# VHH binders against p49116: the designs that were tried, part 295

Target 1, 238 residues: p49116
Amino acid sequence: EGPLLSDTHVTFKLTMPSPMPEYLNVHYICESASRLLFLSMHWARSIPAFQALGQDCNTSLVRACWNELFTLGLAQCAQVMSLSTILAAIVNHLQNSIQEDKLSGDRIKQVMEHIWKLQEFCNSMAKLDIDGYEYAYLKAIVLFSPDHPGLTSTSQIEKFQEKAQMELQDYVQKTYSEDTYRLARILVRLPALRLMSSNITEELFFTGLIGNVSIDSIIPYILKMETAEYNGQITGAS
Key: E = the ipSAE of ESMFold2; O = the ipSAE of OpenDDE; V2 = 0.75 times the mean of E and O plus 0.25 times the DockQ between their complexes.

## First folded at step 16 (VHH)

Design N64 (framework vhh_7qbe_3; at its last look DockQ between E and O 0.92; V2 from the best seeds 0.76)
Fold by ESMFold2-Fast, scan of step 16:
Structure N64 (fold): chain B 238 residues (1-238), chain A 119 residues (1-119)
Amino acid sequence: as target 1 above (238 residues)
Amino acid sequence: QLQLVESGGGLVQAGGSLRLSCTASGNDYAMGWFRQGPGKEREFVASISRSSSYTFYADSVKGRFTISRDNAKNTLYLQMNSLKSEDTAVYYCAADQYGRYRAPNYDYWGKGTRVTVSS
């Protein structure tokens, strides 16, 4: 029919909790991350192609890709979040946990490697100066991934992913016509998202706010929330 | 809303140099410089991406002008060297909310600063 994304799907504005605490704590980090997660899910829900796949397929897609969407959101919102400061606070907390013998050295190593991969990803995206239109299409490409196990309607999902890829190509070639290789530089960043552990992302960003419930288990409920509830979560109005 | 304030304009002799500044109320934007000379339409001069990784220049200013930014100070700069009479114009800074240093149009504009180049 028409384009996969409209200009309304490019706008992605994160509202941070206020006031910022004197010292970064688990509560502030989790609240900030939750707002970004809810903003990302609200973004996905607003896409007509996504709605057309139906509730069960929507739930399966978001369960499979929420960590990729969240990580792209961290990169896109790194400045407004002061992400480097948040990651430094997490690292400091982890170092203190080693000193107090609260976590195994092997687990700390896994978590530190995850933080390094996240920092490397966000820094590469910042250096490429990915714009809002490019981020919207990258999010659409990861959202409409037909290759996750257990998916139904994979043919339709693949068509939407190809449409996202084509529209990204058209956009980049028109907007950055002098930069022949920009599209390739952007696309080769995507495979790194699949190497990021969703369990470690949960532990770093969602401990204390979600409690003992996994993000995977709450996704169906978040996707069924009314628009007012979504808006309350992304702005903190409760 | 984003506020942009240009400064540094003035009278300068041909062959001279001048540095323009633009102070912004935020830094999460792609930014550019435009100018409008007497009896002419507004034209693009130069642009810069958020992290300064990419810059783009109009052919008329390449090699003479340098765009740069200091995100800690929320300030955009245009270093103008080897100035010519045809560089006489009101210079405007502009910002794009989507981070496009090659934006087809810009969302936010300053009120301009006047540059006069004497022959």
Scores: ipSAE 0.804, ipTM 0.917, lowest interface PAE 0.5, mean pLDDT 89
Fold by ESMFold2, look of step 17:
Structure N64 (fold): chain B 238 residues (1-238), chain A 119 residues (1-119)
Amino acid sequence: as target 1 above (238 residues)
Amino acid sequence: QLQLVESGGGLVQAGGSLRLSCTASGNDYAMGWFRQGPGKEREFVASISRSSSYTFYADSVKGRFTISRDNAKNTLYLQMNSLKSEDTAVYYCAADQYGRYRAPNYDYWGKGTRVTVSS
């Protein structure tokens, strides 16, 4: 019937913890990443099409794609987050762990490859100057992916994804009418998101979480939170 | 809130050159120049993306004007060469909060700087 997204879904404002410490530490990185995660989950939950799928389908969908949404959020907010500085701090910590023989060489190779892939993805998105409307539709395409194993209602999910794709196409053609290939350039960036490891993302950005709980395990609880609780987590209040 | 301050306007002879500057309080925006001449509606002049990867020009200024930006200084520039009397206008710096470098309407506007081209 109506559009998949409204103007309220284009606004995506990340607020960083303040003050920024002289030396970046695990707590600052984890708080920053947590704010982005909760902002991303709040965004997804506000979409009427997402609400229409029902709670079990919502949980399954977000479990399947949270790392992709988070990575799009990193690219969108890379400047305000000072993401390059955060990643440099993580690399320095890993190099110290090698010198002190604290981590296996194979694990360090995997983590460094992931950091390189993340940097390359964010740089490629920045070079394309992806705008806020385009990010909103890209996140919707990723969110409503019917290809993940174990999903129910895949026919309806596919219909919502097709609607997001159609609305993105119409937007790009209207706004960037003299750039015939812009949509294709944007869409070919998305497959890289499936190559991002959720367990390495957790290690890089969420090491400060209590215990050995994965983000996958807490998704049902995040999705059931009231809006006031989201705002507290997004801003780091209390 | 984003603040935009233009400078560099003035009186110049036809065929001459002038360089406009716009200082911004941030650099995470697509930015552009618009102008309003005597008896005319405000019109698009040029725009540049946040990364500077994309630039666009109105047909009337293509080849004569060059838009650029300096990320470190939060400054937008418009180099205007081979000026004509028809370029006489108030020039406005503008920015789009969503990064749209082809947007027909921008979110933030400067006060403008006057450019007068004399024969």
Scores: ipSAE 0.580, ipTM 0.821, lowest interface PAE 1.4, mean pLDDT 87
Fold by OpenDDE, look of step 17:
Structure N64 (fold): chain B 238 residues (1-238), chain A 119 residues (1-119)
Amino acid sequence: as target 1 above (238 residues)
Amino acid sequence: QLQLVESGGGLVQAGGSLRLSCTASGNDYAMGWFRQGPGKEREFVASISRSSSYTFYADSVKGRFTISRDNAKNTLYLQMNSLKSEDTAVYYCAADQYGRYRAPNYDYWGKGTRVTVSS
């Protein structure tokens, strides 16, 4: 059996909306986030093992882990996105809402903590200097997680996850042979993804574009979207 | 496409020091220094990760050379101390698009700067 991932799965290029506004408005943030989401979903779709699970299982997997995939994408694309600037802009927008008493104190705390967790996670990944191959395997490990409720074919999913882990291990040992604990340092970051709320992520990054539509509900459509359509949307939006 | 421009090369006496610079058109890359001496193959010198968290050195330069970077200036540096005649070479700046400070192959290369160490 061939490898789970190939070199084609390592490339993860996000194209930002153009031009960048002087002030990062909600529309720009949402558009940027949407592009990342689409890129992440289409990345998953490009994996043969993902297709082998069938459409129903595929959709269920993505629904279960889209927030984690998206977060890994944020970390990976933090530089090109100017993520720190985006997060600062989001905080500024939230401050306006706070001044208008639109949010409870508890909700404000939850949202701010979530933003902190996102920033901390991305900073930690940057500090570890995670490379493109390692990101690809980490995303695969997250994608093929068998421990989500309601999944079918859990044995096969587990097998793919193990394969991703083994390939990552081999890669790290080969590439960073002098750092014997690099794999452990990388993997220990994954639990942080499970502590992040998908609902809050959705509110922060997608409310301006999606409105009352949930990410969960649009995932099947994204997965069915042709790559050409996706590319066309990127070009049209710029 | 990333552009890399080396500078700082020149003539220096054995035991002396020299600092090389490499200006990049971007900073989201793992970067490294290579060198090619007369009649020799290009060899690895040092590399540094994007955040500077990790550095790696060839055994031949370990303890004498220091690689560093300033991402705000998009500049890579190589501080060379205790220079030897065998350090004479054209030094090249390189970058990896995948962010590997231990990249097997680098994607972008400068034109090089010549370092000559005299006895």
Scores: ipSAE 0.843, ipTM 0.927, lowest interface PAE 0.5, mean pLDDT 92
ESMFold2 (binder alone), look of step 17: mean pLDDT 86; pTM 0.880

Design N65 (framework vhh_7qbe_3)
Fold by ESMFold2-Fast, scan of step 16:
Structure N65 (fold): chain B 238 residues (1-238), chain A 119 residues (1-119)
Amino acid sequence: as target 1 above (238 residues)
Amino acid sequence: QLQLVESGGGLVQAGGSLRLSCTASGNDYAMGWFRQGPGKEREFVASISRSSSYTHYADSVKGRFTISRDNAKNTLYLQMNSLKSEDTAVYYCAADQYGRYRAPNYDYWGKGTRVTVSS
């Protein structure tokens, strides 16, 4: 038994569709988000501890936490994605929908509240200047959450989560020894991820998916992809 | 590959000031300054996190040097005040791909800029 994560699990490099269009559209946003989602799932499946839980447990864990992983990925990749520009475009589109009375006021309120929660989360992470090692462990902590309904192997999942927490603590204490409260500041940010609606995330970032396919339905297929198939998806190759 | 180019080095008198700049081809990095004096090993000087929320300084430069960055210009700065002969060195700009302002090692390095402090 070695560490839960190796240096290969810390590397998290998003390749964006290029070039960015002059005016953002649903297709570009969906393609960008899909690349981040695929990168996030590829990251999870590469962890030996995750593989050891078995296919059914892997699928259940990712279905339960994909929105938390995706949101952490948005925060981590905010600069490369120009996330603030994407969110501004979404807000502008929603404001135009209000003016044209195309969406209910209650739905628009829910979506705007989600965007503000997302912006607040990303701003909090940016203020803390969370590094790549910290992001990797935070993703591992949310991935190995034993408390989602319907999970099996919860004892083993909890042990992996505790291992992630312990390794994060060791890392932070070693790397940022001068900041006694850094770990506490980081961990207190995690509960906010549970307040983010996966349905609203799908609506904002994934409405461009062909055939109105839900993220929940594609997760088992993404997790079974060979590396070549995964690379094909993130580069747009067939 | 990230490219780093230092500038601003030169000859200054003891007690004087000098500002070094480092132009980077990207800004999504934690960055730092290192130096290597004549006959010495390379040593850490100062570092700064991606959004400038955190800085770290070697004890020998605390209160005299200030690290800062302008991410819109992809530029890192080191403002050096109250310079001493012991500050004579080649100063190197470095970047950490993981965003660690306390990195144990750095991934990208510039070629350096020479600072000479005379009495």
Scores: ipSAE 0.714, ipTM 0.876, lowest interface PAE 0.9, mean pLDDT 88

Design N66 (framework vhh_7qbe_3; at its last look DockQ between E and O 0.92; V2 from the best seeds 0.83)
Fold by OpenDDE, look of step 17:
Structure N66 (fold): chain B 238 residues (1-238), chain A 119 residues (1-119)
Amino acid sequence: as target 1 above (238 residues)
Amino acid sequence: QLQLVESGGGLVQAGGSLRLSCTASGNDYAMGWFRQGPGKEREFVASISRSSSYTYYTDSVKGRFTISRDNAKNTLYLQMNSLKSEDTAVYYCAADQYGRYRAPNYDYWGKGTRVTVSS
C-alpha cells in the first residue's frame, strides 16, 4: 500500500478575493473564509484514503472535524489572509453589536475568548514554523480521527490516522534530524483545536454570507462540488 | 515567482568581517545561504525559518557566521566574522516555498555575490 499523502497534497494555496477593500467588511471576510473552507474540503476529497471510506463516512468525518481543518487552514494561510487584520476587523464589527446590546456579557466573553484562542493557536503555529508538509499531515491526522461520535468504519479511520502519524514522524525525522523533539512539539498543539467552538467559528466567519445556513448542512454540497465549479467560483468572486 | 538579489560581497583580509544581504520579493519563505568555492561543489552554509525561530549552520561556520532576517524589509543577512581563506566563494541566497528551513531542495536562487578572503 502506498503512502497516505503525496506531494500533490502538500500544496495548499488560498486565493484571496480581489480587490482587497480598504475597509475589511463582513462580505470580504466571509468570502475569504468560504474560499478557505472549500479549499480545505476539496483537499480532503483529494486524498485516496478519504475516498475509500465512502460518501457517507466521508461526509460524517468532515462534519465532525471541519472546524479543526478550517482552523489549521487559518494558521497555514495566516499571512496571505492577513489573519490578524481580519480578526481585528471581526472584533471591531462585534463592538458595534456590543454597543447595541445585542449580546449578553457572557456571550461577549465567550466570543472574545474564542478569538483569543484562534489568534493564540495561529501564533503558536507560526512560532513553530510549521511547514507545508507538516500541515498536510496534521490535517490528515485531524481528518482521520476515529473518536468522533456516530462514525462508521472506525477501524479503517484509525488505520489511516496511524499512517498519517507515521509518515509525519518519518518526514520530521528525515527533514529536521537535529531537532529530536520537533514531532512532539508539533503534535501537542492538536488538542487546542478541540477547545474551539465550531458554532462560534461559524458565527464569526460565515454568518454574514450564508445567513442561517449551517456549515454542517452545506458540507455535503461542497464535497460534491466539481473542481471546475470551485475554480469558477473563485474566479468569479475575484 | 520569488526574486532573490544578493549583495555585500567583496575582498576582505583573513580575520576580517563581512555582512551579506539578500533582498527578496517576498517574506513567507524559509531561506538559506549556500556557497561555491573555486573547484568545489555548492555547499550549504546556513538557513533560517520564516519566523526566525530556528537557524541551522554547517559545522565549519558555527560560531563565526550568523544568519538573520528582517521580514519587514524582506531581507536576509549573513554576518561573517573571523573569515578564513577557505571561506572564499560565491555566496548564494535560496528560498523554500514550503517553509522548510532544512529543505532538501530550494526552489528559488539568487545570482550570487563573490566573497574573497586574502591571506
Scores: ipSAE 0.873, ipTM 0.942, lowest interface PAE 0.5, mean pLDDT 93
Fold by ESMFold2, look of step 17:
Order: sequence, then structure tokens, then C-alpha cells
Structure N66 (fold): chain B 238 residues (1-238), chain A 119 residues (1-119)
Amino acid sequence: as target 1 above (238 residues)
Amino acid sequence: QLQLVESGGGLVQAGGSLRLSCTASGNDYAMGWFRQGPGKEREFVASISRSSSYTYYTDSVKGRFTISRDNAKNTLYLQMNSLKSEDTAVYYCAADQYGRYRAPNYDYWGKGTRVTVSS
């Protein structure tokens, strides 16, 4: 009945592994991405509307949308992550793999197309200067998507998504009243998230941590973690 | 915690120009300038988004003041042209941690730099 999100859901601070290595490597990229993933999952499970849907529905929602949430997180944290540097290092690695004949031509086309889509998405979000409140509502719209196959409680999920959309609208109109088209410019960026492949995201960012296990398979365990362990994963506590 | 240090204030004749600078300890913020005139409450002057794609100005300074930033140098600028006596104030650099270039309240503040416009 109250607002879908409170101010506690707006703070989204990613702490990078320190120091950044002279040579970027899979371990640094994977640790950085893991911190973002855990921060994103902590954000989702802290939302009362998400909690109200129940554990099975929560798992199904996050399995369906984790890549979209992660991609929004990449865009939101692109500067602190030095994402452009990370993506350039990945592209260089892929070019070396082609020259050594280590990947199929079809796979490399898929991966390069995905990198270009990710770069384009992040650049468009940066150009719009999406703020922390707007990111929180965009993530809520993505999280409470009722159109994924296999979801239960889809009518309630749809009501939460509509509420996130209304709250974003109210926020943008109040905060950026002089820019009457800002909401529309923001919302037209969302369909690009469905073009992002979770399989390729895993290959780009999670190969060193996950190896042969998918993010999809570990989501139930992440959502059940005790708060203290969860905070350690987000912060990289000593 | 973000540190903000203003510079460039001084005494200027009406119609003159000044450029204010604000050196920051980071650049991942929406930033703005505020001012407080003698006996007045602090008021908004101008703001700029993280990427510089968006700027906003109070009506009394539009066309005369230009806000800009250099993220490589972590520096915010305010170019003030055609200065008037009513522009006399202490000017404050401010930053919003949530990246709102139209923030209702800012989280970090500098100590201010004094600008005096004489006729």
C-alpha cells in the first residue's frame, strides 16, 4: 500500500577489488562481477514486495531476470568498474583466441555482437545520466516482469511492476519537471536488456568463478544466504 | 567521503567576468553551484550531470553563466559573465551521490569562495 521502494533501496555502492592489477586477468574480472551480482541479489531480496511473493516465486523471478539486473548494474557502476577497460581486455583476448583458432567463427560472432550491444546499452544509459533513483525503479520494473514463462502469482507480479512504473513516472516528473520526455527516453532503453544472453554474460564475466556451473543453478543458494555472509560477498571483507 | 574545494572568487566590476573552479576528490557525482548573498538564504545557481549531457540554471543566470566539468581532472567550473551586483555571494560547490542533476538536496559541500561585484 505504501511505496514499492524506500530510500534504503536506492543506495547501490559497488566496492572494487583493490588494487587494480597492472594486467587485467580473469580473477579480477570475475571477483568484480561477483560483487556486483551479490549486490544485485541483496538489493532484490531486501524489497518487501519481493519478500511477499514467497521463496519459490522469488527464485523463479531472479532466474528469469538476473542477467537483466546484472546488465543494469553494469551500466550503473560502469565508471567505478572501469567497464570500458574490462571490455577492451576481453575483446583483445577474443582476438587472440581467433588467431590461435581456439573458438568457432559462429561463437565469436555471437560474443562480439553481445559485447557491442552491451557497450551500446551502457553508453546510452550514461548519456542519459540515469540517476540512482531511476536505476532502482528500472531494476524493479525488470525484476517484477510477469511475462516470463513458468511464473506463479503473475497478476501480483504485474501489479508490482505497474507500481514501479507509476513511481518512476512520479519521480521523473517531480525531479526533472523541465524535461517532459525524460521518462519516455528512459523506458525505450529497456527492451535492449532482453537481447542480452545470460550464457554469454557468464562466459564474459564468470568463467573463473563459476567454471562449469551456471548462475541459474546457484541463485537459490544466494537468495538463502545469511546476511553476514552476504555482506562479506558484496564488500570483499577481509 | 568526497572533498570539494572552491577557488577563483574575488572582486570584480559590474559587467566583468570570473571563472570559479571546484576541485573534487572524485567525479562520479552530479554537481552544482549554489550561492548565498549577504542576508540571504542559500540558493541554487546551476547544475550539471555526471556525463555533462544535462545542465540546469536558475533563471537569473541563464545566458550569463556556464557550468562545465572536466572529469579527467575532477574539476567543476562556473564561468560567470556579465556580472551584476546581485551576483555578490559566497559560491558553494556541491555534489549529489545519487547522480541527480536536479537534486532537491546535495550530499557534499565545499567551504565556498567569495565573489563581490562592484559598480
Scores: ipSAE 0.730, ipTM 0.891, lowest interface PAE 0.9, mean pLDDT 88
Fold by ESMFold2-Fast, scan of step 16:
Structure N66 (fold): chain B 238 residues (1-238), chain A 119 residues (1-119)
Amino acid sequence: as target 1 above (238 residues)
Amino acid sequence: QLQLVESGGGLVQAGGSLRLSCTASGNDYAMGWFRQGPGKEREFVASISRSSSYTYYTDSVKGRFTISRDNAKNTLYLQMNSLKSEDTAVYYCAADQYGRYRAPNYDYWGKGTRVTVSS
């Protein structure tokens, strides 16, 4: 009983690295993406229902869905990140790599297709003018996905997902009462998140920091961080 | 902190038109117009979503007022046509930090611009 999310879980404020460089570089992109990823994991950790599932289940859930959470975060924070400018810089770098024969054509095609899917997703969310409450519930729906392999407590996870869906429905119907089909327009966007490769997301946004270490492998360590250490990561202050 | 500055208010004859502007220091907000007439409580007039996909109007201004925005200029507009004496009020620009064009409460407010409609 009680709502799945409180008003504190709706607030999602990304602090960008400062100053912004004259030309976008891998370090700036990676730092910005890392801050968003850490903010997303801290957001998940703060949910009482998530905490109640226990450490092992929490780790498994975030490892399974971090790319979906990150992509929703990109869409939500697209304006503050100047995401279109970041993606244009990445595309320009890929075009130069083709000219210099540094990457295979097949790999470049896969990465470009991923960027186009990401742009299409973010543009669709922007056109729908998804608000902060709607984003919070969409993130909760993807976080509490009971259908990932290897999960325990799947019945409880499903109940939390259904609670998130119910609260989103109640919110949308109350807030946008005259827009009968808004919820359907929002929910039909979610399946696209599963079509985006976590490996390509890592390559595009995390190459400068991660190198050969997968984000999936570091998630357990980030989730165990103390609040002070975590705040240092998301603000860049240490 | 978001700054909102209204302009365009003035004296206009009944049946006339007036365009209000609100200059904002940012554009990542749902925005709206409110007004407060002499001896009245503040009331909602119109709102617009972040990308201009959605608008909402109070019944008394539907068909007469049009809300719009230019995000490149960080500017919100209210085009007021067929003005009535009842439209006399101080008009306020407001913004919602969560992007709700149907917000129950707005977070940021301008200081207002006065509109007087005379006979």
Scores: ipSAE 0.792, ipTM 0.914, lowest interface PAE 0.6, mean pLDDT 88
ESMFold2 (binder alone), look of step 17: mean pLDDT 86; pTM 0.878

Design N67 (framework vhh_7qbe_3)
Fold by ESMFold2-Fast, scan of step 16:
Structure N67 (fold): chain B 238 residues (1-238), chain A 119 residues (1-119)
Amino acid sequence: as target 1 above (238 residues)
Amino acid sequence: QLQLVESGGGLVQAGGSLRLSCTASGNDYAMGWFRQGPGKEREFVASISRSSSYTYYPDSVKGRFTISRDNAKNTLYLQMNSLKSEDTAVYYCAADQYGRYRAPNYDYWGKGTRVTVSS
């Protein structure tokens, strides 16, 4: 038995592409986002409870929650990524698209609203000063969500989610004993993750992908990668 | 690896004030101050979260010391008021890589700056 997550699952270190260009471009943003996505999937795959669910269930869970994991990763790695700079570059690109009449006003409004929601989420997490242990458990809670349509091992997934919630509660109450409302403030942030569209996340961060390929389509291939291939994508986890 | 450098220590009369600084090579950390007095174990003095939303003080310094930070300058501060002879110690800056302002142990440490309070 033991804890759901070990200390190795708390460590979450993103290595950014180097060098950073003077002016951000689609390629740099896409590679940075891809590294975070690979780190997030490698993190999930390394959890013994996740492995125990089996390949088909693993694929279904990650397909359902990758956008939530990615968004938590953006919040956690906001400083390392210079996320505010990346979002400013994306906004600038959108302004150029308006000027060139490449996008409809309605679509631009949807995308700008998504960026606002993302910024609000990341700012709320930063203001709460969520620590690495809290992020690991929040990611586990969203990963082991039994309520996604089409899942087959829902009772076992629910047990792992409950274990994650219990271990987060124990951690917060022990570590931040003076702050009786901290856990509640953290948990009420999670529903906002479900309001963000995975399609818009793909458009903002993964525009460099070619053809009809979506993140949903590549997930099974990423999950099958050898550990060395994951390490190549993240260029070191420590 | 994170580098931490303390400054601002010196000799001060009891009842006086002193401000310590710690310059860091990064700012994505929860940070704290510790001290070690003559013949004593290292003790916790104050801590601050990454965004300055939370601070923590033991009763021995609460109301007398104030921790603050300027993330744009990668600098941590400790404002010490109403100094007592018992505050005489080497003061250390520390950082936690996981962002825990209530960390059970800290990952990075400076070499310290000496504070002497004369009675």
Scores: ipSAE 0.757, ipTM 0.897, lowest interface PAE 0.7, mean pLDDT 88

